# Ledger of designs, part 1: VH-VL binders against DNA-directed RNA polymerase III subunit rpc9 (rpc9)

Scores and structures below are computed, not measured.

Target 1, 130 residues: DNA-directed RNA polymerase III subunit rpc9 (rpc9), of Dictyostelium discoideum (Social amoeba) (q54lp2)
Amino acid sequence: MKIIKKDKEEIITNFEVLQLLKHKRRIEEQVLLNEFVNNVIRYLETTPASKQTIESVKECKKSVTKLADTSGCKILTGEMLQILNIAPSSEVEVHLVIEDCEDRIDAKEVLKEIKNSLGEEAVIRDEDNL
Structure headers, positions and changes below count from the first letter of each chain, unless a header shows other numbers; antibody chains aren't numbered by Kabat.
ipSAE, averaged over its two directions, is called F for ESMFold2-Fast, E for ESMFold2 and O for OpenDDE. V2 adds 0.75 times the mean of E and O to 0.25 times the DockQ between the complexes of E and O.
[cut] marks letters that were taken out.
Atom coordinates printed by the task and the answers are left out, and those that the model quotes come from them; centres of patches stay.

## First folded at step 4 (VH-VL; from o12 with heavy chain T104K, light chain S95D; framework fv_rocatinlimab)

Design C03
Fold by ESMFold2-Fast, scan of step 4:
Structure C03 (fold): chain C 130 residues (1-130), chain A 122 residues (1-122), chain B 107 residues (1-107)
Amino acid sequence: as target 1 above (130 residues)
Amino acid sequence: QITLKESGPTLVKPKQTLTLTCTFSGFSLSTSGVGVGWIRQPPGKALEWLAVIYWDDDKLYSPSLKSRLTITKDTSKNQVVLTMTNMDPVDTATYYCAHSYIFKGYEHFDYWGQGTLVTVSS
Amino acid sequence: EIVLTQSPGTLSLSPGERATLSCRASQSVSSRYLAWYQQKPGQAPRLLIYGASSRATGIPDRFSGSGSGTDFTLTISRLEPEDFAVYYCQQYGSDLTFGGGTKVEIK
């Protein structure tokens, strides 16, 4: 796979990368490219992205953004990406992804919105059927 | 080692909703690359794909039937459920569930259930 | 949506003869997403070929697949009595579709 340089930098989530790779897997013919794509998919399946859907990601973005608006602050694009990629499971982890969190937004409420949209368990374990 | 079996009603009245369950063993639907699909075959006619669900809850539906179909999974019970609304006599068919595995870009149905005949009549 | 057209609809042959079955797609399909299935009366389909040319586990050497783009072929080099069945091609390049089938029957 080649890295495509855009005119303006665009940041995407691990979930969006996974969606794009799944789409490419269904239409690409090149064996080596598909093996590379499958290796990336396997890696992403070990991340919270494996448990996410288009609906859960949209819900999380909307809920966290609304909470920030209610708190009189703005969540930065990079912070939202870290929320989606890491799916914090504790208030300490929320403080690690949101800069100056205590001055901006209630970490407990952010954690609640993450759990409500992305689910309480973000970790996935592969079960071998072989 | 891999086995699948369909279950559900054998007779459905017109306009009712059909619910079919696929119970499987020998694999986990939490394993990366794994999927389960539903295919039907009306008596004497060709195979028709309905839906597929993947390990990561990604779902695909036949475009012509999408508004009538819902596919879900219960990984803990080793089950995949297909729901089809507003049944009609033309929906009379043998319904199959089948295992799919995406490996190195190949995608196909390698193990099939025995099928269950669903008749739609008054 | 990609339409798969199989020809002929019925192929009447004797044991020992060669069978050649055609599957034509309405638009180009990656060979990775082209498979062939065999179905006998009262039975579920059985996977024969995947990726256009790779034999599935347990499938005899007399079965072979070939083709690319829009034209794909399943060949049975020497028909055995158990090979008289209906054969379906299938693609998964854009959505998922099956061909209409080719019935291989005894002459």
Scores: ipSAE 0.000, ipTM 0.478, lowest interface PAE 18.9, mean pLDDT 77

